# Ledger of designs, part 20: VH-VL binders against o04291r164to392

Target 1, 229 residues: o04291r164to392
Amino acid sequence: DANNPAGLLSIAEEALAEFLSKATGTAVDWVQMIGMKPGPDSIGIVAISRNCSGIAARACGLVSLEPMKVAEILKDRPSWLRDCRSVDTLSVIPAGNGGTIELIYTQMYAPTTLAAARDFWTLRYSTCLEDGSYVVCERSLTSATGGPTGPPSSNFVRAEMKPSGFLIRPCDGGGSILHIVDHVDLDAWSVPEVMRPLYESSKILAQKMTVAALRHVRQIAQETSGEVQ
Below, E stands for the ipSAE of ESMFold2; O stands for the ipSAE of OpenDDE; V2 stands for 0.75 times the mean of E and O plus 0.25 times the DockQ between their complexes.

## First folded at step 4 (VH-VL)

Design B11 (framework fv_regdanvimab)
Fold by ESMFold2-Fast, scan of step 4:
Structure B11 (fold): chain C 229 residues (1-229), chain A 121 residues (1-121), chain B 110 residues (1-110)
Amino acid sequence: as target 1 above (229 residues)
Amino acid sequence: QITLKESGPTLVKPTQTLTLTCSFSGFSLSTSGVGVGWIRQPPGKALEWLALIDWDDDKYYSTSLKTRLTISKDTSKNQVVLTMTNMDPVDTATYYCARLYGDYVGWFDPWGQGTTVTVSS
Amino acid sequence: ELVLTQPPSVSAAPGQKVTISCSGSSSNIGNNYVSWYQQLPGTAPKLLIYDNNKRPSGIPDRFSGSKSGTSATLGITGLQTGDEADYYCGTWDSSLSAYVFGGGTELTVL
């Protein structure tokens, strides 16, 4: 619903506030993931939460790229998220503060032939914060909030993205601190019991987005510096 | 129908190495979010966690005992093996293996029946 | 060394309510989910509560759990003589990269 810019901005601002409370706040209970080694340049740990609808994961780490470049790379989701089939930007709306609101449709690959693929209809808000940080925050839209009306496509199960995304803070000496939140509900109960662990496992969800995003950005930073590893 | 059972020697002499085997059925250590841990309990004392191995073959050890402990898995046999070196009478305890389930900082469910190990000269 | 502190014993009459506390720090209870285990005399421990407040199948609803800050509590209502057991809290300690148990609480039903 690109014909309601004020309403979309309100949703974007609400999503941003909720995302920030997850990324750096204590509003959501997080538990540290075992088996995850932060590695060099990591300033935090991967954590998960089950005290919310769906499953949430967060991570943070150092990246040798400026905030805007990090955001540019991560906005191209198919380049780093293996399970992402396609991303279509349906509408682009400038926000008054120099930010951008995008209406996005995403299709995911099905993990097996026994389960339907997932799709998302989201609003993505990209803006600069007063402290010089860059943020890319995304959430699902429903028919009530300007999303699709009517039944979902026959080949896909509509998934829900809760406020998720990237907070990218500049570092002294160049580079960024990247904070990631992935909070989704893949409607695991729509599949047979034996397949549900593929959709509910917090480790799988964390690895598919939070860890993959960090690894990809660090790989690009390495290539940009010309360093061979 | 998930079961775990501990096996190994019931008597060990001081300075010897203890090897315990946990044999399990009804689950796979290849399943994400699953692990097997070892816990011991001296007579009349509290539970003490020893070691954990998870689906990714990551291994964790009690800080005070880490130099003495080795945990490994054999997926073909559905077994997890714990080795403890330099046994001492204070290591006399009932040793349990248990499935770690849930994600990461999950929970132990179910537990094996336990095997009693006495360390004496 | 004990990382999680529990009272050594609690007692109450049949039909009464009892609570058992478990106190830790930010590196364990403050940052991670808590589980509770019941050990009847002469038996292996059994999972009673997981994820702070959830019950496995087969555990009656008179057992409950809660967590606030760096402390967790196990609540038992409608006490029965069959509840006489040792109760242990457990969680992961992020600083130690280790699972830790409390010292245990002996429940006596008078």
Scores: ipSAE 0.006, ipTM 0.491, lowest interface PAE 10.1, mean pLDDT 81

Design B12 (framework fv_regdanvimab)
Fold by ESMFold2-Fast, scan of step 4:
Structure B12 (fold): chain C 229 residues (1-229), chain A 121 residues (1-121), chain B 110 residues (1-110)
Amino acid sequence: as target 1 above (229 residues)
Amino acid sequence: QITLKESGPTLVKPTQTLTLTCSFSGFSLSTSGMGVGWIRQPPGKALEWLALIDWDDDKYYSTSLKTRLTISKDTSKNQVVLTMTNMDPVDTATYYCARIYGDYVGWFDPWGQGTTVTVSS
Amino acid sequence: ELVLTQPPSVSAAPGQKVTISCSGSSSNIGNNYVSWYQQLPGTAPKLLIYDNNKRPSGIPDRFSGSKSGTSATLGITGLQTGDEADYYCGTWDSSLSAVVFGGGTELTVL
């Protein structure tokens, strides 16, 4: 139920548990993606999965920024995601445990000429874990969870986001290990031919979000290092 | 709508360098997940992958040929260039470029028509 | 040297069904997606199957793909004379960081 504080926190905690399972576990089968080699500062590679309820992408890498700074950068989605048209924070709710719950509406530009522009209604949960890690996880709210029934705009196709986000773990000696998951759910087994452009666009969107986030924070870390010289 | 076309010399002498250009339309290498690969096929033989480059400028080369190959892109011109050094008669083949979707690797669609390169003295 | 093994040839009559196998290892087929390509004589290859079992737009449903462990298969039903071609499987090899193709299978429709 998303219409009361206890219901929102319950959805947030469930999203957190599912996100952590994807970010740090082997619950889904991950396949190496072309396009991003692990560098000297990388712990892992960009990977994608199709054996879940939709399409998921994940990445892992070292970043020379503290967890809270990484979270601050990544929460400003338009700063790193070129295809983000607008982001509207509808409400901000303290979770009572030091965490924050946000209700967010996002509009995206069409990712290809074959796909319609997309929008998202999501709950984003930001909290600090016992080990000093910071997490920002997000998932779609639907009418089934007591969330919004849709925006007034009829020119967008509503996109569904499964638990996705960022796990940012502190490194000894400074910096962070950043885990990223982007998960978009489409019923791949029953997708008609006429809907294939939307299916392919979901793959492209998940890849863009995962790769762009990691590159953006590394670029800022490099700029900060060069500035300090 | 999506098309690729290979261009370059059709005759190369042994020890010379081959340079091939792939010109494409209908997609961009600024789009995440997109890449272009080069594949060759000697007469009557199997397909052999040579190299690929993706939207992120990451480059991959066949292990047996990597010291001889260089791949580069010009995103503004929609071109990918492959250079192969020290050509030998066994490198005689039809050379193809093809679009690759990078999120699950090893998938090419569409392919160019191919260009035949003969290595002979 | 090829790391993916296909039979060199297969044959069947019009209207029949044929299957073409592709065998690899855990570093390629076992943990990556498989694609299949059709090459008519004198032409460039054409994608038939991607993501193990999906068809691009324009490919008839009589072409199908499947994967089990370290092996994949291409199925063709209702064979037509226009299906005479070479068929190649392809995938990524994680240990080589390379695209690999099978040796090809020549299909003859008798």
Scores: ipSAE 0.000, ipTM 0.465, lowest interface PAE 11.8, mean pLDDT 79

Design B13 (framework fv_regdanvimab)
Fold by ESMFold2-Fast, scan of step 4:
Structure B13 (fold): chain C 229 residues (1-229), chain A 121 residues (1-121), chain B 110 residues (1-110)
Amino acid sequence: as target 1 above (229 residues)
Amino acid sequence: QITLKESGPTLVKPTQTLTLTCSFSGFSLSTAGVGVGWIRQPPGKALEWLALIDWDDDKYYSTSLKTRLTISKDTSKNQVVLTMTNMDPVDTATYYCARIYGDYVGWFDPWGQGTTVTVSS
Amino acid sequence: ELVLTQPPSVSAAPGQKVTISCSGSSSNIGNNYVSWYQQLPGTAPKLLIYDNNKRPSGIPDRFSGSKSGTSATLGITGLQTGDEADYYCGTWDSSLSAYVFGGGTELTVL
C-alpha cells in the first residue's frame, strides 16, 4: 500500500529486483540492434523487446562520470526527454536503508496528433548497492497499491510504467557503466484503431528514449571536462 | 485532410545542386512520432529511400548517398527541404515526399504526387 | 543494391488470387514491421498494408498481408483489372539505419 512506509519499501524492492533482471539478465526477449557499438563515441548496446507486455527497450554504454553524478542528471527527466511535459514530485520519504522513495506524477506530450497525451503516477526508488553501484528504478502505482484511480484531468490517458530505470556501475580508473531500461504500456486500446499499430510498433520510440538519456549524459560529461580546462 | 506537395526545378545540369521543398498541411512536425521522408524513382526502376527527418530533428540518410544529401525542416512553414549535391544524369527520377508515422519504424502515408527532375546538359 | 527480394512479375486472370513474396533478413523483416505499397501506372505509391497485416481505411479486404520469420507476403483475391500495378514491400533495416524497399513486383491481370 502506498499509505504504509513498509508497503512502499516492499513495492520498491520488488521493482528493483524485476528491473535488475531486465537490465542485466534475460527476463524478457531482447533483440539487439545490429550495427550499434559500445564506447564513448557510440550510442552503446541497444536492444528492444519482441515478446513482453507493452514496449521495452534497454541500452548499455560507458560514461566518463561517477555513478552519483550520472544518477543526478538522469533523475531530471525533462532535461533530456523532449516529450516530457512536466514532472511533479509529490512525496519524498527515506527508505531507512540510506535509499530514497519518491512519489512522482509525470505528464507527457501526445505521441501523435490523433492520440491523447499520457500521464504516469509512479514510485521511484534511488539507492546505493553494496558493490558501490547506484540504482534509480521506477514503476507505476495502481489503485490496488495505493495510487490514484484516475487523472486530475480527463484530457490525459493513464499509462503504466513497468519496472524501468538506471543501473550505474563504477569503473576502475573512473567513470561508469550505465544500464538503462524503459518499459511502458501506453494503453494502445485508448487510441483510435488506425493508430494502434504505431504504439505496437513504437519499440523504436522506446529505443530513442534510451538513446536520448545516454547522449545527454555523455554531452554533460564532455562539457564538464571543458569547464575544468 | 493531410496533403504533401513537392516543388523544385524540373531540369538540372550535371554538377549542379538540386534543392527540393516538401510543403504539407494537416499535421505538424512539432508533434512527437511524426516524420517526413524523401523517396525517388528513376524511370522504370524501383523506389529508393533517400532521407528522413523526424519531430525531434533526427536525420537519417541513405548510406550510398549520405555525403551528397542534406535534409532540414522549417516547422513554422510546414516545410521539409532536401538538398542533393553534384547531380548526374543517373539521378534523373521522380522525387516524392511522404509523411511517416513514428521515427524510422512505420509506414509512409500519405505520399505527395511527385516531382520529376531531369539531369541533362 | 536492394536488400529485400521480390519476384519481378506475377500474372493471373480476373477473379483469381495471387501472392507476392518479399524476402529479407533478421536486420529488416525479421525484427521490424512490414508495409506494402501499390503504385498504379503514372501515379504516386499508395499505402496498401501496414504493420504486417493491417489495412488503411478504403483498402478492400481482398488485400491481405502476413509475415513469418524473415519473409512477408501480400495476398490479393478476386483480382480486378484495376489491380494492375507495381507492388512494393518496405521496412526499416536496423543494420543500415535506413528504410528499405523491395525491387517491386509488376502485377498483370490478363
Scores: ipSAE 0.005, ipTM 0.454, lowest interface PAE 12.8, mean pLDDT 79

Design B14 (framework fv_regdanvimab; at its last look DockQ between E and O 0.03; V2 from the best seeds 0.00; counts 0 for: pae E 11.3 > 2, placed apart)
Fold by OpenDDE, look of step 5:
Structure B14 (fold): chain C 229 residues (1-229), chain A 121 residues (1-121), chain B 110 residues (1-110)
Amino acid sequence: as target 1 above (229 residues)
Amino acid sequence: QITLKESGPTLVKPTQTLTLTCSFSGFSLSTPGVGVGWIRQPPGKALEWLALIDWDDDKYYSTSLKTRLTISKDTSKNQVVLTMTNMDPVDTATYYCARIYGDYVGWFDPWGQGTTVTVSS
Amino acid sequence: ELVLTQPPSVSAAPGQKVTISCSGSSSNIGNNYVSWYQQLPGTAPKLLIYDNNKRPSGIPDRFSGSKSGTSATLGITGLQTGDEADYYCGTWDSSLSAGVFGGGTELTVL
């Protein structure tokens, strides 16, 4: 049973653990990016890493929205991720512990016409932690991880998402502290050498994805509050 | 194949400004994730990091030499220019340009062959 | 002038193993990835190790890198006469927003 809830939960829990270790820990060697502001009037920290398989970026910032609202906004990747072509949720499974597991197929646009676009087959796990934080973590399902086989990657190159996601902690004064981790392997070796920098830059990942997410949710927060951007 | 080549005067008088040009091929500074840096090496001494410019036009300088250094790029010509003001005999060195990979905090590969600059009256 | 600390020289006989240390601080080696460069006499430096322990294409596996805390180490096994060169560690200093190199180590093959 490819959709065995117990098996999927196991994968989800592993993803969660690894994600958290990246989000607030040092499972990845993070290097803070200097000069990159996630927003004009907001405090945020952006970091990248190259000492991992693939590329990785991390961001942390304050958002004047409740955790669940932040999660809803960020789950809608096509709304803020420029290079996101489509997101299809193929399955939604209650985890039995209050969380939700989603099997998601994502298609991306290619950053260059000289290379095939990447797609992802991932498990996304959403859950509330004991401290009131809300977590959305996601990772690729592969033969190594187990889980169901995803859609065929016709005309795409299947990329791998390492445990990534959002950690959204409620603040006492209202709003949330948002931690974002993006960790992907875009299979840079499959592209022409001259284009590999596009696929091997954590800085680019930070700019296009991680910071974009943070900026978007902040923008929504401002709009909701009636503040002038 | 990626190549870099340094060019400029090999002899500079004290107090004058040194202008070095790094001409490269095989890559472009329009490509995100790429940069070019300058490193110098006095005769018989260690490598000294000077400056770096990346595809975003972010510039970084040695703290000790920041006031004397200016780095710029011409993407269309595949060139990076380094200027160093108020040259002194102590600035006599082989000057290298190199591609920086792995973002701005990455590594240098490959290196140019270097150009020897002598500062003398 | 900020430099990473390397031993000025190391030596060993052919076939032996040598290690070259590189010591820094939390703002450089502690927070950033270390690269190693080989400079043969009269030549430009060549990348030997990047991201602490990764080898570029063409670099044999007898070259290795490691990092712990605020220090990095280059290891060379099966020492060959052709390995006689200067070796430099390099990294980024986050506090200075600048690159930094070590003082270099002269490797002599006895």
Scores: ipSAE 0.289, ipTM 0.737, lowest interface PAE 2.5, mean pLDDT 92
Fold by ESMFold2, look of step 5:
Structure B14 (fold): chain C 229 residues (1-229), chain A 121 residues (1-121), chain B 110 residues (1-110)
Amino acid sequence: as target 1 above (229 residues)
Amino acid sequence: QITLKESGPTLVKPTQTLTLTCSFSGFSLSTPGVGVGWIRQPPGKALEWLALIDWDDDKYYSTSLKTRLTISKDTSKNQVVLTMTNMDPVDTATYYCARIYGDYVGWFDPWGQGTTVTVSS
Amino acid sequence: ELVLTQPPSVSAAPGQKVTISCSGSSSNIGNNYVSWYQQLPGTAPKLLIYDNNKRPSGIPDRFSGSKSGTSATLGITGLQTGDEADYYCGTWDSSLSAGVFGGGTELTVL
């Protein structure tokens, strides 16, 4: 039953498997973006989807922080995602063998006054893999997935997050390799045609969300080290 | 070496439609993150951003001119085409195409040499 | 009126320093990267600065860029007669979903 703890764990484990197949495999038809430099510093390897349901972006980069610290930072979405208005964790459920399931309501600012802001109702699953890697994956809960009904979305358009998240692998000698996948459907058909590129572009998703996350973690790593160039 | 060259009519009558072609070499629009944009400059005046098309066929237009502009590409021919309808003498300008790197939020490098279009009776 | 405002002209003697400002808003300079272009007389513009403060290969380090809030600045030190040109700032404007250029600044080397 998708509405009980065993059902939520089943949804979480399916989301984890789907996320990993995107992060390290070819579940999405990825096209690498060569030379993209959205910030003052280059951020590593970025790819976007060519042909998939919704829009998707992936990034991979090195971060001089341990995996647990990276996960902690990235779970605090308002601290790094400029358009994130609020994140409310409504339930926290321990999963067997050390994982954690969270039920999360997220509200976003709209990039334009011509369209309603989006919100998300999601399950977020955090777990440690046998090799010391941490995974934080997330997906929307909908009538199709099962699970508890989220808050009403009055004044918002409910968007869909497809299995997305962070895979954080430890490096020899310290630090981490961070893999990020963002895969969403923002309901682009509910906005005026002139604004639709803001909601259908995997490039814009990469720039505003995927790259922003990696850049933020790298900035904190630099500040924490206290090192001067 | 990366080059771009603008081509099309140099003299156009008012109300006619202008069609400009950007032919380029040394890069391809199949390369992710790359695009081609159009910029114009009336004599003695500032640069004016017109339009942009990216490798994945996303298109962007100047807000004030979007009803008059259409941009398209032919990746196999290494060409980008700009069409501007209902030309007026105030549209007399040098028209440049340029490669944009970093998609729509990036920068233009290199630029073509430009083609001067005069609109008069 | 122009979305990005630049002074129409600046001048200085050889060897001196000048700065050229570019003023905008949060929808453009505030949240997006700034590039600068040099246009020598009779030529096409060329990229001088990208990503607020980075120089492409071949641009000497006496050209610099910076950004603070909704304003960007191009700095040129050790002025040479060959620097006499028009200078333009450019960026993306998120509210317009389009690129924008400043009005340009004519640099005269006295």
Scores: ipSAE 0.006, ipTM 0.439, lowest interface PAE 11.3, mean pLDDT 85
Fold by ESMFold2-Fast, scan of step 4:
Parts: sequence; C-alpha cells; structure tokens
Structure B14 (fold): chain C 229 residues (1-229), chain A 121 residues (1-121), chain B 110 residues (1-110)
Amino acid sequence: as target 1 above (229 residues)
Amino acid sequence: QITLKESGPTLVKPTQTLTLTCSFSGFSLSTPGVGVGWIRQPPGKALEWLALIDWDDDKYYSTSLKTRLTISKDTSKNQVVLTMTNMDPVDTATYYCARIYGDYVGWFDPWGQGTTVTVSS
Amino acid sequence: ELVLTQPPSVSAAPGQKVTISCSGSSSNIGNNYVSWYQQLPGTAPKLLIYDNNKRPSGIPDRFSGSKSGTSATLGITGLQTGDEADYYCGTWDSSLSAGVFGGGTELTVL
C-alpha cells in the first residue's frame, strides 16, 4: 500500500536485514557449485541452497566498476535477465534515509510450453549503507505485508520472491565486490510432475540469474575500462 | 508413472567389460534438473555410488572406480548406459539405476528393480 | 572406505521410537543435503527423506529427518513390523565430486 510509506519502509528494512544475512552470512546452508574456471572468462563464486522455501543461489565476484554504476546496470533487469518479459514500476517512494522504495510488477517468459509463465509483485529497496556500499534488495508483497495484492493474470502463476538482490561494496583502489542473492519459490508443485525438476534446478537458477548478472556487469566493465582507463 | 529397468549380462568373466543399460519411461533427460545414476550392492553389503549423468551431459564418477567407468545417454531412446572395464569377482553385485532429482546434489527417486551381475570363471 | 558412518544395527519393540544416526564431515553432510533410503528385504531401495527433512508423497509422518553440523538423523516413531529393513543415508561429497552412501543400518522390530 503506497498510502502507508512507514509500513513499506518497515518491510524494506526487514527485507534488507534478511538479504544481508543471506549475502554475507550463514542464514541458509550454502553448497558451492562445481566447475569454476580461473581467468578473464571466469564466473565468480557461486553457491546454492535448498534449506528454504523454493531455491536460492548466491554469487560473489570482483567487478571493475564503482558501486553506483553496478547498481544502475543491475536494476535494468531486461538488459541481462533473458527470461524477463516485462517490468512495470507501479510506484516510486523516497525513503527518509535517501533510499528509494519501488513497487514493481514483473512478468517472466515460460521456460516450457507445458507450464504457465510466472509473475511477481515486489517491493524493491535501493539504499546506500554507512560504509559506502550500495544495496538493491527485493521481496514479494502480499495483503499481509501491506502491498499490492492483485490476483495473478489468468495466463500466469504468481511466484514468490524471498529477500534477494545485490550488495555492492567499494574496493580500495577502485572497483567493487558484488554479492548477488536470488531466492525464489516458483511454485514447482503446480506444474506436471515431469516438469518439476526444471523449476527446482540449482544449476538453472545459478546459470540464469547469478551467473548472468555477474557476467553482464563484467562485460560492461571491460568495455568501459577500454574507453576510459 | 516413472519407471526404470536395468538390463545386461548376468554372468561376466574376469577381465571382461560389463555393459549395462537403464531403460526408463515417464521422464526425459532433456528436462533440466534430472539425471540418471548407477548404484551397486554386493551380496550382503552396503550401497555403493558408481556414476551419474545429468540432463546437461555432465558426468560424475566414483573416485575409486573412475578409470574403469564410462556413463553415456541416448536421450531419444530414453536410455543410459554404464560400462565397466576389467571386471573382477569382487564386482559381483546387484546393479541399480535410479533417476536423480535436483541435479547432482539431489536425491534418487525412483529406483529400478536391479540386475544381478556375477563375475566368475 | 565408507565416508559416512551409521550404526550397523538398531532394534526396538512395536510402537517404540528409534533414531538412526549418520556421521560425516564438512565436505559431505556439513555442506550438502542428506537423503534417507529404506530397503525392504529382497527389494530395491525406496526414498524416505530428501533435502535433510522433507518427505516425498506417500511416506508417513512417522518418518522424519534432521541435520546438525556434520551429522544427520532419521527418526521412526510408532514402529511396526513392516519397518524391518536396511536404512541408508546418502549425500554429495564436494571433495570427491561424487555421491556417497552410509554403511547401512539393519532395523529389527523385536
């Protein structure tokens, strides 16, 4: 509910705390993914978790861009998230601490013709932390959390995003350390049994979300450093 | 309904190569998140993990046996094949194939009935 | 060599509760998910528990799983004669890049 900015800020701060505990802590049991390669083509460290509703993935890597620029790139989801069909920003609310709260509706492409596409109604909170880090964190909203409650489209199954997003820490000497968390419940049990593994695949989650984001930012960093550095 | 069935020779001589086929129905190895693994059990002994192949053609092998094992899939036939070289009497066991759910770090469900392979001269 | 340790046997009377332990290390149970399998005499194993504590459809709530640190536990309450079987824990081992099973536990009812 955009008419309750104090309530939305409370939800935003709760989401931020939960996100940070996943990004840098042990709130969930992480399993490191096999197959990392060193060098300029390397993807950063990737881990997955299933001790939660749905599935979670996280990644961490160095990028040669300042935190604010990394945040700008990653907030434009359709530019790097292949499965993202559309993003509609319903409301933009300034927070008292210089941060921003956005109410967002997202539609995804269906990965298979045998199941409906997923959609999300979320709150996205962007803020700067005391240490100069930038955070973009996002979670699903329901009537219980004071957000938009609209029903799913007849063509979509409502998915749930648990606290997810990006923590971007400045590095001494320039650049950033990028932490990514993606934690979603895609309602795998609503699809035919033969297709459920697709919606619970840790490899797919790691490849589509965390790896894609990190690779995209690193590509832009290389292009920028070639022109300016 | 998902089913798997193991097939191959029931008797193998020492030094020969064993070839086992897992034929399955009710799922496809073109679906992300699934795979097929092989597990064996010598008479009266524990389960021993052998090999796994997933939808993405990634292959994993028991560290103690990996020089002897090859796993492959034929997605169009719904089959997974395991070969094991240089058979020895200690390799006498019931060999199971099972669907893995949740990539290589997942769980086996369901299991085939098993096929017994005896290695003797 | 087994990397996951289970007691070789456990026994109890009908209606009682038993727990079966599975002990490993940080490279397996400590950083991966544990599954439990039941093998009735003369049959293939059947999944009882996955992802530490989840039950597949058709498995009674008498069966439960838990994990703490580098150890996992299978609990069975309200024991019945049909529960006589071998029980195996299984997980992934990151240092071996392979799956591993415990040595198995033979459950005898009475």
Scores: ipSAE 0.389, ipTM 0.767, lowest interface PAE 3.0, mean pLDDT 86
ESMFold2 (binder alone), look of step 5: mean pLDDT 93; pTM 0.952

Design B15 (framework fv_regdanvimab)
Fold by ESMFold2-Fast, scan of step 4:
Structure B15 (fold): chain C 229 residues (1-229), chain A 121 residues (1-121), chain B 110 residues (1-110)
Amino acid sequence: as target 1 above (229 residues)
Amino acid sequence: QITLKESGPTLVKPTQTLTLTCSFSGFSLSTSGVGVGWIRQPPGKALEWLALIDWDEDTYYSTSLKTRLTISKDTSKNQVVLTMTNMDPVDTATYYCARIYGDYVGWFDPWGQGTTVTVSS
Amino acid sequence: ELVLTQPPSVSAAPGQKVTISCSGSSSNIGNNYVSWYQQLPGTAPKLLIYDNNKRPSGIPDRFSGSKSGTSATLGITGLQTGDEADYYCGTWDSSLSAGVFGGGTELTVL
């Protein structure tokens, strides 16, 4: 229930558990994608799933930055996601365990002029795990969880984000292993039939989100190490 | 309605190059998540996957035949072309083209009717 | 050689249930989605099952698919004479970077 701080924390903890099951477990049926590498020199592993509501993609790879720095970069979504029009943080709530809960409204650009742009109302939960890993996980708030009431913004279609985000594990010797999960339901059936493959393609979603995030973080890691003596 | 139809020579001599064209309607290879593949079936034998080209112009080939195969598309003509070099009598088969939906790890639906190619002197 | 193994033939009486197996390895069925195709005599193949267990529109619910580990199974209940056909499983092989088909199974309805 998203009607009060205790309800939001409950939703956040549920989202974290579901996200971790997708990032490190077998909660969905993952299929490896070949030839899809995040960045020119990277060896990131990319997989997709259609054994779920909507489409999920996950990726993992090495990054030469510490977990907290990786999280900072990835939380600034418009800096690396080309299709992100705006991100508004509506509320910031301490979780009581050193973590943070944010209520976020996001607008995306439409991929074509023939289909409406998508918007999201989400809860984003950031916390540090006992093993030194940092996690940023996010999911939609819907009417079922006490989220926003009423229609999307004018000319937008409300999309749903299932538990998604970033698990950033420290590496021995420095740097991080970054796990990314993107799981969205873009309501493809609300668009004309000819446009549906654009909204249902796992390859497109992986390229736009998981691969783009890994490439961006790796590029900044290289720029940062170039300025360090 | 989505349709695909194979065309090309029905008889090919050993060592020649086979060129087959898949003409389709009802969809575009500019649409994300869509591709066209080629599959063959020798008389009385199993289906054999040959090649695939997708909307993003990525190409994939059968490992055992990849040095002999080239797949290309002409989006303006709604055509996909397969070429196969150094034909041999064992390449005698019915050749099918089919739309792949979803991604390159997707499924074939629908299939063309097939075109029979006989390799003989 | 074939990387996906199917029984060469299977038979059952009208109204019975039959299952057709497709066995592979971790590089194909173990890590990828399986599709099934029906080929009636003299015709092109037709999609029966995709993404392991989903039916396209127009396929009766008596056709079902499942996957466990490195094997997939096509099930047909309420068998009819019109089901006599060759059945093929298909998937992607990550080690070959290519699609693969099984050897096919001839179903005879006695």
Scores: ipSAE 0.054, ipTM 0.623, lowest interface PAE 5.8, mean pLDDT 84

